# Ledger of designs, part 40: VHH binders against DNA repair protein RAD51 homolog 3 (RAD51C)

Target 1, 363 residues: DNA repair protein RAD51 homolog 3 (RAD51C), of Arabidopsis thaliana (Mouse-ear cress) (q8gxf0)
Amino acid sequence: MISFGRRKSPAIEETSLATSVMEAWRLPLSPSIRGKLISAGYTCLSSIASVSSSDLARDANITEEEAFEILKLANQSCCNGSRSLINGAKNAWDMLHEEESLPRITTSCSDLDNILGGGISCRDVTEIGGVPGIGKTQIGIQLSVNVQIPRECGGLGGKAIYIDTEGSFMVERALQIAEACVEDMEEYTGYMHKHFQANQVQMKPEDILENIFYFRVCSYTEQIALVNHLEKFISENKDVKVVIVDSITFHFRQDYDDLAQRTRVLSEMALKFMKLAKKFSLAVVLLNQVTTKFSEGSFQLALALGDSWSHSCTNRVILYWNGDERYAYIDKSPSLPSASASYTVTSRGLRNSSSSSKRVKMM
Below, E stands for the ipSAE of ESMFold2; O stands for the ipSAE of OpenDDE; V2 stands for 0.75 times the mean of E and O plus 0.25 times the DockQ between their complexes.

## First folded at step 19 (VHH; framework vhh_enristomig)

Design w4 (from v5 with G54S S112H; at its last look DockQ between E and O 0.60; V2 from the best seeds 0.64)
Fold by ESMFold2, look of step 19:
Structure w4 (fold): chain B 363 residues (1-363), chain A 123 residues (1-123)
Amino acid sequence: as target 1 above (363 residues)
Amino acid sequence: EVQLLESGGGEVQPGGSLRLSCAASGFTVSSNWMSWYRQAPGKQREWVSTIYSSGDTYYAESVKGRFTISRDNAKNTLYLQMSSLRAEDTAVYYCARTIVTAYELMKGKFDHWGQGTLVTVKP
């Protein structure tokens, strides 16, 4: 019962269990096989568990070995407790929405992924604003790594473009995050190989770094020129699934003297990014250095760029401090309700806040 | 081993012309996006011009119409033809690959930049 509306489902309170069940079903079962099962009428565990592997293979037009693997997984899910039927129906619903939804890039923070509907959305332009030190560059690097998670591990198997306007990208940090990602994938796939005979990941951190295309941009005129030519680069590198701009406004704050045209130029640039996101089915993430303030009953990002900018960015996320805790807030989205989630920045990348984990454990 | 060697700098009078060269080794100029950058004393480094792998060229507004970027694929060399030079063009000029991977960046100490060549336009 994952809902993208503003109504909150009762299943939100059981996010940790639902996430675990969804991950298990995603990993052993490709989207293609899931689609075949749904098309043949196998939408819940009870329907899958009631047939033989030979009949399942025939009905769904899959191999008998694939059918046996599916029945093994269905039996495993049925043994996990009193919530088996609810989880099974939720699994079938998730399978359907997975094939119909936009691809998403995990942030490595499940609480943040949840308010984002599963992660940063492809085909969208997402603005992420906040003060220095709140973690904007960390999120950008994390997404540049996470977009590369292989499809057999539930990722996109894509590549990243990182556009660095002020020199904030640190390769040593990207390596550190890539190492943590590989370690997590090795642990997870090692577990899956041992217990479910899934293949192990053999990606190295250096491979991840080779798939991050880095552009250092030193002026607003260079930035405009690069954006105008990004389509040619992506056409030659069609595996790119995320473009990070860190930060979109830096050269327009410090070096851009024509204030009357600033909003027009930035809005035109955002429109070009929207067209790129749609054409190549990739995510664009525009990082922005802003001051935060609260007024008129809402938390506001103080960027006076007008309505054209607002319509050119699909989603806006605001990063802010709440005491010593980092929070992300969905400020604007056509499909996501306003919500907040805490996150932390660790040596291994972005992760859930320890206060969030403690609250879940106590319930 | 990737190397870039800028040359052709020197002193010139206002309105004069100068041609910069960038000899590349360890990679193919025509397969890469290549750029010229410059850094004046006390200023941050600024972009001057780019030639894309397709052959398309682009220029900073401050040099448009006065500078021409080009390449000679047989010599694996990038050029910047500068004309109508002004005092504001005084800087150390660098050539570089416009795009690198994070792996390449990790392996170099920003070594895709050469030592540069000084252009001085006399006041």
Scores: ipSAE 0.609, ipTM 0.774, lowest interface PAE 1.0, mean pLDDT 77
Fold by OpenDDE, look of step 19:
Structure w4 (fold): chain B 363 residues (1-363), chain A 123 residues (1-123)
Amino acid sequence: as target 1 above (363 residues)
Amino acid sequence: EVQLLESGGGEVQPGGSLRLSCAASGFTVSSNWMSWYRQAPGKQREWVSTIYSSGDTYYAESVKGRFTISRDNAKNTLYLQMSSLRAEDTAVYYCARTIVTAYELMKGKFDHWGQGTLVTVKP
């Protein structure tokens, strides 16, 4: 006798409809007009505000003048409801939309962009950690170029600050990536011109290099001084949309004997970068070294200088080898799920791995 | 061509003062970030001070209150006034342009260091 368990139908939360009906009742309208509106199905302020005066008049069997007055009241009430939010308070919905609308810097690797939610986010600090040779500097250089992609091409049209602490920046590589980027833009604009009569964007590789501010840092004290001055510099150079630090901890490993003080200084520095990112709506990319730590019976990749630093970054990406292939893993993010993507470092910069292109053809 | 020429080094007693000069050519000092570095024998090069294009100045903690970085725009020259000199201040001092564009780097206008000037603080 197999007891057929009655699947309780999910109680449709009636609570949201009751709150919306209450809003129309708050309008200072005559009972007669209110009744007509409700009878016509206009129970929410939003529904009233979205209709033309003529349509409202027709639907509710009221005069156009009355309809206009109602719309005016509805719009005022909709605007006043939004004004009661404390100056600076955003609702969760607005926050979500704002996050979704945040400009992002492409990595030129679509697989990597996908796990990043479309690319490197402005207003956030993104830490990218990995072993030597994994391509951290390559990513930094790529981002310094890609931030400059014009808005017409789907980019930010910004400038870059590149802070080099290790002497790893190669201008020849930057040129190579810039050349490739220009070719890609030409292809894109050519297509758009052909099909949409869009203006051709003419950018030269040299122009891209002129828009990368390069600073060589030789000590931790100099790094601190620079970071303290960045706010003023960026305020004078509002076109800057990305700051890259390659690498953030290099000088703090070699020159700092007091671990507690080091941690404090790095934490303060991270906070400064977070403030800069938010204030100027720019991306901050902190490249960092990863060390292998033995934990719970296995070797695990850990960021240099420990977990205390990790709390100061919005996003954390770990670059790692899987055999001969490079992968990026989202280790920490408030908005992104943990995911992995492969990427390749080519003569043209970052690109998708060839293996990913084969999977799309089999579908 | 970008050139930096340091001068003013020499021997001085502890507690003494010295003024270093860095004459720049090929660029304008007032529109650039300029720094002083020093390298003691057997030690790594260390940052001493920076003056930004804005005129803001920063100093290493070891020299704060004793050293003053400044510039003369008319002479296109960077200065380091050193006071209360100590034995640990003994080093070759270098002037540098500390920020450039990647384009300038490509053209060979990278962190141009001068040849340096030796400062020796001896009793």
Scores: ipSAE 0.701, ipTM 0.862, lowest interface PAE 0.4, mean pLDDT 85
ESMFold2 (binder alone), look of step 19: mean pLDDT 80; pTM 0.798

Design w5 (from v5 with S112P; at its last look DockQ between E and O 0.66; V2 from the best seeds 0.66)
Fold by ESMFold2, look of step 19:
Structure w5 (fold): chain B 363 residues (1-363), chain A 123 residues (1-123)
Amino acid sequence: as target 1 above (363 residues)
Amino acid sequence: EVQLLESGGGEVQPGGSLRLSCAASGFTVSSNWMSWYRQAPGKQREWVSTIYSGGDTYYAESVKGRFTISRDNAKNTLYLQMSSLRAEDTAVYYCARTIVTAYELMKGKFDPWGQGTLVTVKP
């Protein structure tokens, strides 16, 4: 069964609506536990994070071990605001792990968010590699929209920079994804207002597009110059919380002969992005086209970049086809275990695959 | 409608000077990052210079000390003063906004890749 316009498999019920309202903030929880939390009235991250594990276990009829894991995940999913004393509570877990609770940007695919520890991490440089058609640009656009989700809804309330090297950015697609995001937020806000009298979030798709700064880059010299001056732009626009580069290597594959110099220049750019990510507490996502050959748990990159490149990127995610399904694999991360998750690309953006109830494959 | 019109190109001897102009309409030059780019025959497009909305200027290493970017905010016009011209400066020169929003892109405002103006420096 499908519903018009939402494409959610479950039929129209109060439980299905509540699950849909939580979609953009989804914790990596089993459906059973999620249902218990919703039934007990725990429908947003702040309500979950504000109670003890003992109270949560009692209220939701779950084990205390389950409640502890839920609280751990909920604190990891909070936006950057560890000193939000206005909301009233800071537990010992928050104090111990404050430097580990980095803001994250949801992908709109909860299975992907799960293997990413809640989403794409601020202060990090994440490389996302894959073949044409696997959804690299779709993920880039999705993150450019999702970074703008207001803090009241668990997002960052930020802006995006999109650096387009090959002309892959499609504004009509960004509008479609923005429209879906607004619709989801309106549903979430309506639920929160109805049940908890929270303020409604008002954002139009046009506002989302106005907050995506777009750079079209047509040569490697232009790309180098842009990267060298990006700090000044971000200093003038400090609400930027994500920088997408689509793709980082395109102009160096087509127009650049000296392989060693190419690797050095790209590695220098990646280091500059790492410094930007740290200085402004923002996420950098470098999209890259690669040859997909999955063996020994790793993928071969098209450019065979050197060790300096590898040290300059915090995380590496490889997107690949497994049959007719799209998968993401955490290839390298100092903090994330190797894992795989499937995703789909829909008219509304990225979503879980139809097999999302399966255990995430460890690679 | 947004338009950028480059002019002032021509033939010049090595060591000579030219001043390029870029008349803008449909947006305010002083509120934007504005850039000059160039493209020589058979080569990729090269960034030349940028003037930021705050007035600071930056130059590619190949043109530092020889080219000056400026603007006349009353005329809404961007300039590139080129001096000590060399054979490698031969190219079609373009002006552009460096950055737009996705909303502006959706509305078809700002198409920085127009016809350009040809500068030829005799070998």
Scores: ipSAE 0.587, ipTM 0.737, lowest interface PAE 1.1, mean pLDDT 77
Fold by OpenDDE, look of step 19:
Structure w5 (fold): chain B 363 residues (1-363), chain A 123 residues (1-123)
Amino acid sequence: as target 1 above (363 residues)
Amino acid sequence: EVQLLESGGGEVQPGGSLRLSCAASGFTVSSNWMSWYRQAPGKQREWVSTIYSGGDTYYAESVKGRFTISRDNAKNTLYLQMSSLRAEDTAVYYCARTIVTAYELMKGKFDPWGQGTLVTVKP
């Protein structure tokens, strides 16, 4: 008597489609425009936010102005995180979209931003390692400036904490980069005004320098104390969106006799930075000196402090020389593939290498 | 102009007490993160204690329970009360403003270190 096992029917798929259609309905759009968006297949806020204004205009048969307004509304609504009904449970899809929607800090080098998924991510700890002179401090200073780019210009409008352990911070360099950033914003705003009557962003280089909180750390004990106090400081300064440590291991190389204790303390420090990054939705950038060994066509990162600490970082970027050119390599990331990009350190800060501009013209 | 002036150093016996003062000008002590450092002969400068604007205090493990950082807002002065002094506490003690802006650095308003005051613990 062969018992015929009843195949339970797959009821699960219907509930996910209904919730996505509801998001486009939340936009304060005219019925006509809403209908056009839906007809064009734009039912989710995420789908709208990921498309260019020109493409959206074309696809939905609306004006570029209308498309821009829709994108603006979609981006504003995406920032109001859909309270998932289940307190604390995010599905993988929501997590992916959240990761994609995470605000990022541009490096002002588009090639580098591309391999970083759009720039330095908030809520993550990014280690940037490299040999002396490769431009680690330059990247740190650039990020301390770029985090302040207003939202209207595509930035975060945040403030920076710069923790200097080596005395490497050059205020003159920060000023140079700030000046260049202001010029870039003026150019951008000028372009936008021609098209959208946008308000002129009036930011001065001095304002940018006022928004960089500078900490000089002279010992490993002070560094530990500072990190323990950062949560309170950041809670009082909610506009902070990036913490830069230049460099994370400097005081631990000279002052620690016990390797095991050093490793433990650094690991704990890394965990604290991870907690801060998540709690306050800020980027943490840890600059580190590394020796790179090129073996069998790959760069092996020999971290001065061992591999155990590096596992505490979300992203690892290795800066290296290829001849006279500077490159960045994504060594480790949960979300980014390994890739390399060239970058140049100029009088205006980080920029694309000239060689990359020639390749785009030949295609 | 930002100025820090340390005072109160001297010679003291082991187990003795001393109170250091740091008179600040050009900024408000109560609104800033203030720290004490010390540098022993032939050693690197080390952090001793910090008081944040909110009044929270932190200490190096070597001085915890023996030293107390405080401030007088009316006098715009930072203090370090030292008790149970040891030979290892012998150093030049410095006060500093711990947090500045890059703008303040550019304007030359940041003098992180005063001249220091010498504390000598000898039998």
Scores: ipSAE 0.730, ipTM 0.874, lowest interface PAE 0.4, mean pLDDT 85
ESMFold2 (binder alone), look of step 19: mean pLDDT 79; pTM 0.785

## First folded at step 20 (VHH; framework vhh_enristomig)

Design x1 (from v5 with F110W D111E S112V; at its last look DockQ between E and O 0.77; V2 from the best seeds 0.63)
Fold by OpenDDE, look of step 20:
Structure x1 (fold): chain B 363 residues (1-363), chain A 123 residues (1-123)
Amino acid sequence: as target 1 above (363 residues)
Amino acid sequence: EVQLLESGGGEVQPGGSLRLSCAASGFTVSSNWMSWYRQAPGKQREWVSTIYSGGDTYYAESVKGRFTISRDNAKNTLYLQMSSLRAEDTAVYYCARTIVTAYELMKGKWEVWGQGTLVTVKP
């Protein structure tokens, strides 16, 4: 009676390949470069980190400079690999790596993602300040879309809350960005299907719009009430992974006669957002206006309502014009160094500036 | 079609009471966040009160303790009971759906402001 040993089916290898492909997606790379890497068989960060820049450039048909940058990013990300929490004492390094391992929302601008440490971080409050027209609302809309990117595509698969205080939200723009996002995902999943037999993610732009909870706030009192209710709302809607306030201070500029009271209320509001971010592991993005202040003989960009508010945010990003180009600057962060990146607002949403690709060629 | 129809406005003396109604069609009031707003002459529209889908209620400080927001699910109607009315409460009152999806916005289902109902508090 020959006991035919049941050959355990190769189901284990498919899960490992999907997880490995997810690692390459975490790199703040352009879709084109990412596609080239994956096509070249570089799906794991470890595989990227182990190859020379020259070999990577050859294999992926990219420039040596691009390959070097990718290796730098991969090495930075591999250092963040899950060493097994053997011993219970998280050293500062482990904490740093844990912070680095936090889910992040891509901006769809790799240069901006790079200075953000891979994107907008969950569990943190990120203030984004800038002058009118610099693209604050565009970033907010982009993030409300991008948070929904499925996990299999390297995203969070979450939903968004968008709190509009100024009436600046444009649903048509959200649709445009959603359409572009869907196209990008289709391109990615199509590639993965061809090469890895991965399931095609089917998401419609309408589905993305359904996952953006929109609140219009008409007064500071309404804003306070809404913020006080957000904990309950989010508890009932656990899929929410980003809260966007556009803009946080709009109603507090005109309606408050008492500056001390205003400062207190805003500080309390900031604390509530910080608690929400931590409790639900979601990203809070506070859009704010900046004003020019004359200080030390020069005009400096300052956030509206002064520095007292700014101390309540984990990360602060300042958007500014440099000529005709848009830039983001990390002004304050506990974990990120000060850095600048260019970004472009296109019909497809946020993207890298074309000039950034040219500067790499001149060095 | 989504519609909101406010009623119950009128003239009242200071210290008086008035109950406003907002009849909704095309959606269920109990499943939505509903709010009252008011706009006084020459002023901006201001938030008055919100009732959330879970039944929690919030009020502007100016009306807290005097106004009560409620709903009748069977009638699909939102209410605002106003008491201890003051001259400063004189305004056109509007009901609105407070929360929508971006998809609903795209479909034009967002913020059906009714025509409002006028409340005048005069001695």
Scores: ipSAE 0.647, ipTM 0.835, lowest interface PAE 0.5, mean pLDDT 84
Fold by ESMFold2, look of step 20:
Structure x1 (fold): chain B 363 residues (1-363), chain A 123 residues (1-123)
Amino acid sequence: as target 1 above (363 residues)
Amino acid sequence: EVQLLESGGGEVQPGGSLRLSCAASGFTVSSNWMSWYRQAPGKQREWVSTIYSGGDTYYAESVKGRFTISRDNAKNTLYLQMSSLRAEDTAVYYCARTIVTAYELMKGKWEVWGQGTLVTVKP
């Protein structure tokens, strides 16, 4: 039993740190060939895609026809982007993909990462709208942990800012998610150290929690002040790579007085976040509430914010219930096609749904 | 371990002045983002002023030009100098360390608020 489940489909999934260690095992290969690849040190798609078919055939003791077919399959998967996991083993293919790829933060749900093009994108403002209870805060906490995955393990090695407007941040939950992340990293680094002499990751769950800057915001005036001064804080803490706002509109609800002024203030905040994302090459995630009603072909924001808001957020993801399953839908993005993925919330964090795992034929 | 204690409140006439103090223990005021908040009877708490760890200050529009936030590193104390006081300034005033890590939150080595000090500006 492995903590990460995969489904087989024509859509090629984007890989994460833990998924990358196991993804070579998911190619449609015979057990004999899979064993040969693993024994030769080809444990992830990027390592397979980094060599010629002749080198792969020689290294793994397979025919060149077999190697070519493996490389074809791996390159199809790898075209969705992945950073090299091994500091000293890069090639032109890995470097080209690294330079073309936006930095991204895995959600720990490979199906969700796939529709996001690999995860939550740096230099972008992503609005994540969701009905109550759908897991908005869970995703925010997951990203606050995952941004810290070291670059040696395919992550960003960053820190997180978590702006909590509702009091929804549960530190015990953050600890659980951090513990699961450390377990995954220890498994990965233990394997890489043993087989490739790579440096071990020396991160404890407590270290992850120390790298989450927590802001409890009690009013809209404090929220405005905080946003106006985030640039100064991040200038002093340049390793911040994600800012989570949970939720962006909470302190602006129940006030129906001057709707145009409220919309202007919120749109100005979103623009400030966009500038912050670009300046510091970090991801901004704005959590927001949507209605429980479907209208105009999609779920709508609970607080209507107009065109200025829409243009101030790079991406919009909508989280909703479909029956008893949680789904994410790409509602707006300049670079990502509209798509849906299911996810679940487990004791270890976000993961693929059970029904998604049932559809996957493991090889 | 972490403690914030406000003092210096009291009754004052309109146009008067008061100086609020916030004695901190268990952490260093000068290394933290420190804020004053206030809560009037029957209203939600509102932000008043912030001093950043680097010393820069920021104020709510309602108090700008009348209030000054400062600190004394040797005494580990945050201050709010209030002048030109108005009836609308009547509230319980709180100091807070605004920024903590999730680790500090987990270990209970974090306080958001002091106990507050009442400022009453006579109508």
Scores: ipSAE 0.526, ipTM 0.731, lowest interface PAE 1.6, mean pLDDT 77
ESMFold2 (binder alone), look of step 20: mean pLDDT 83; pTM 0.825

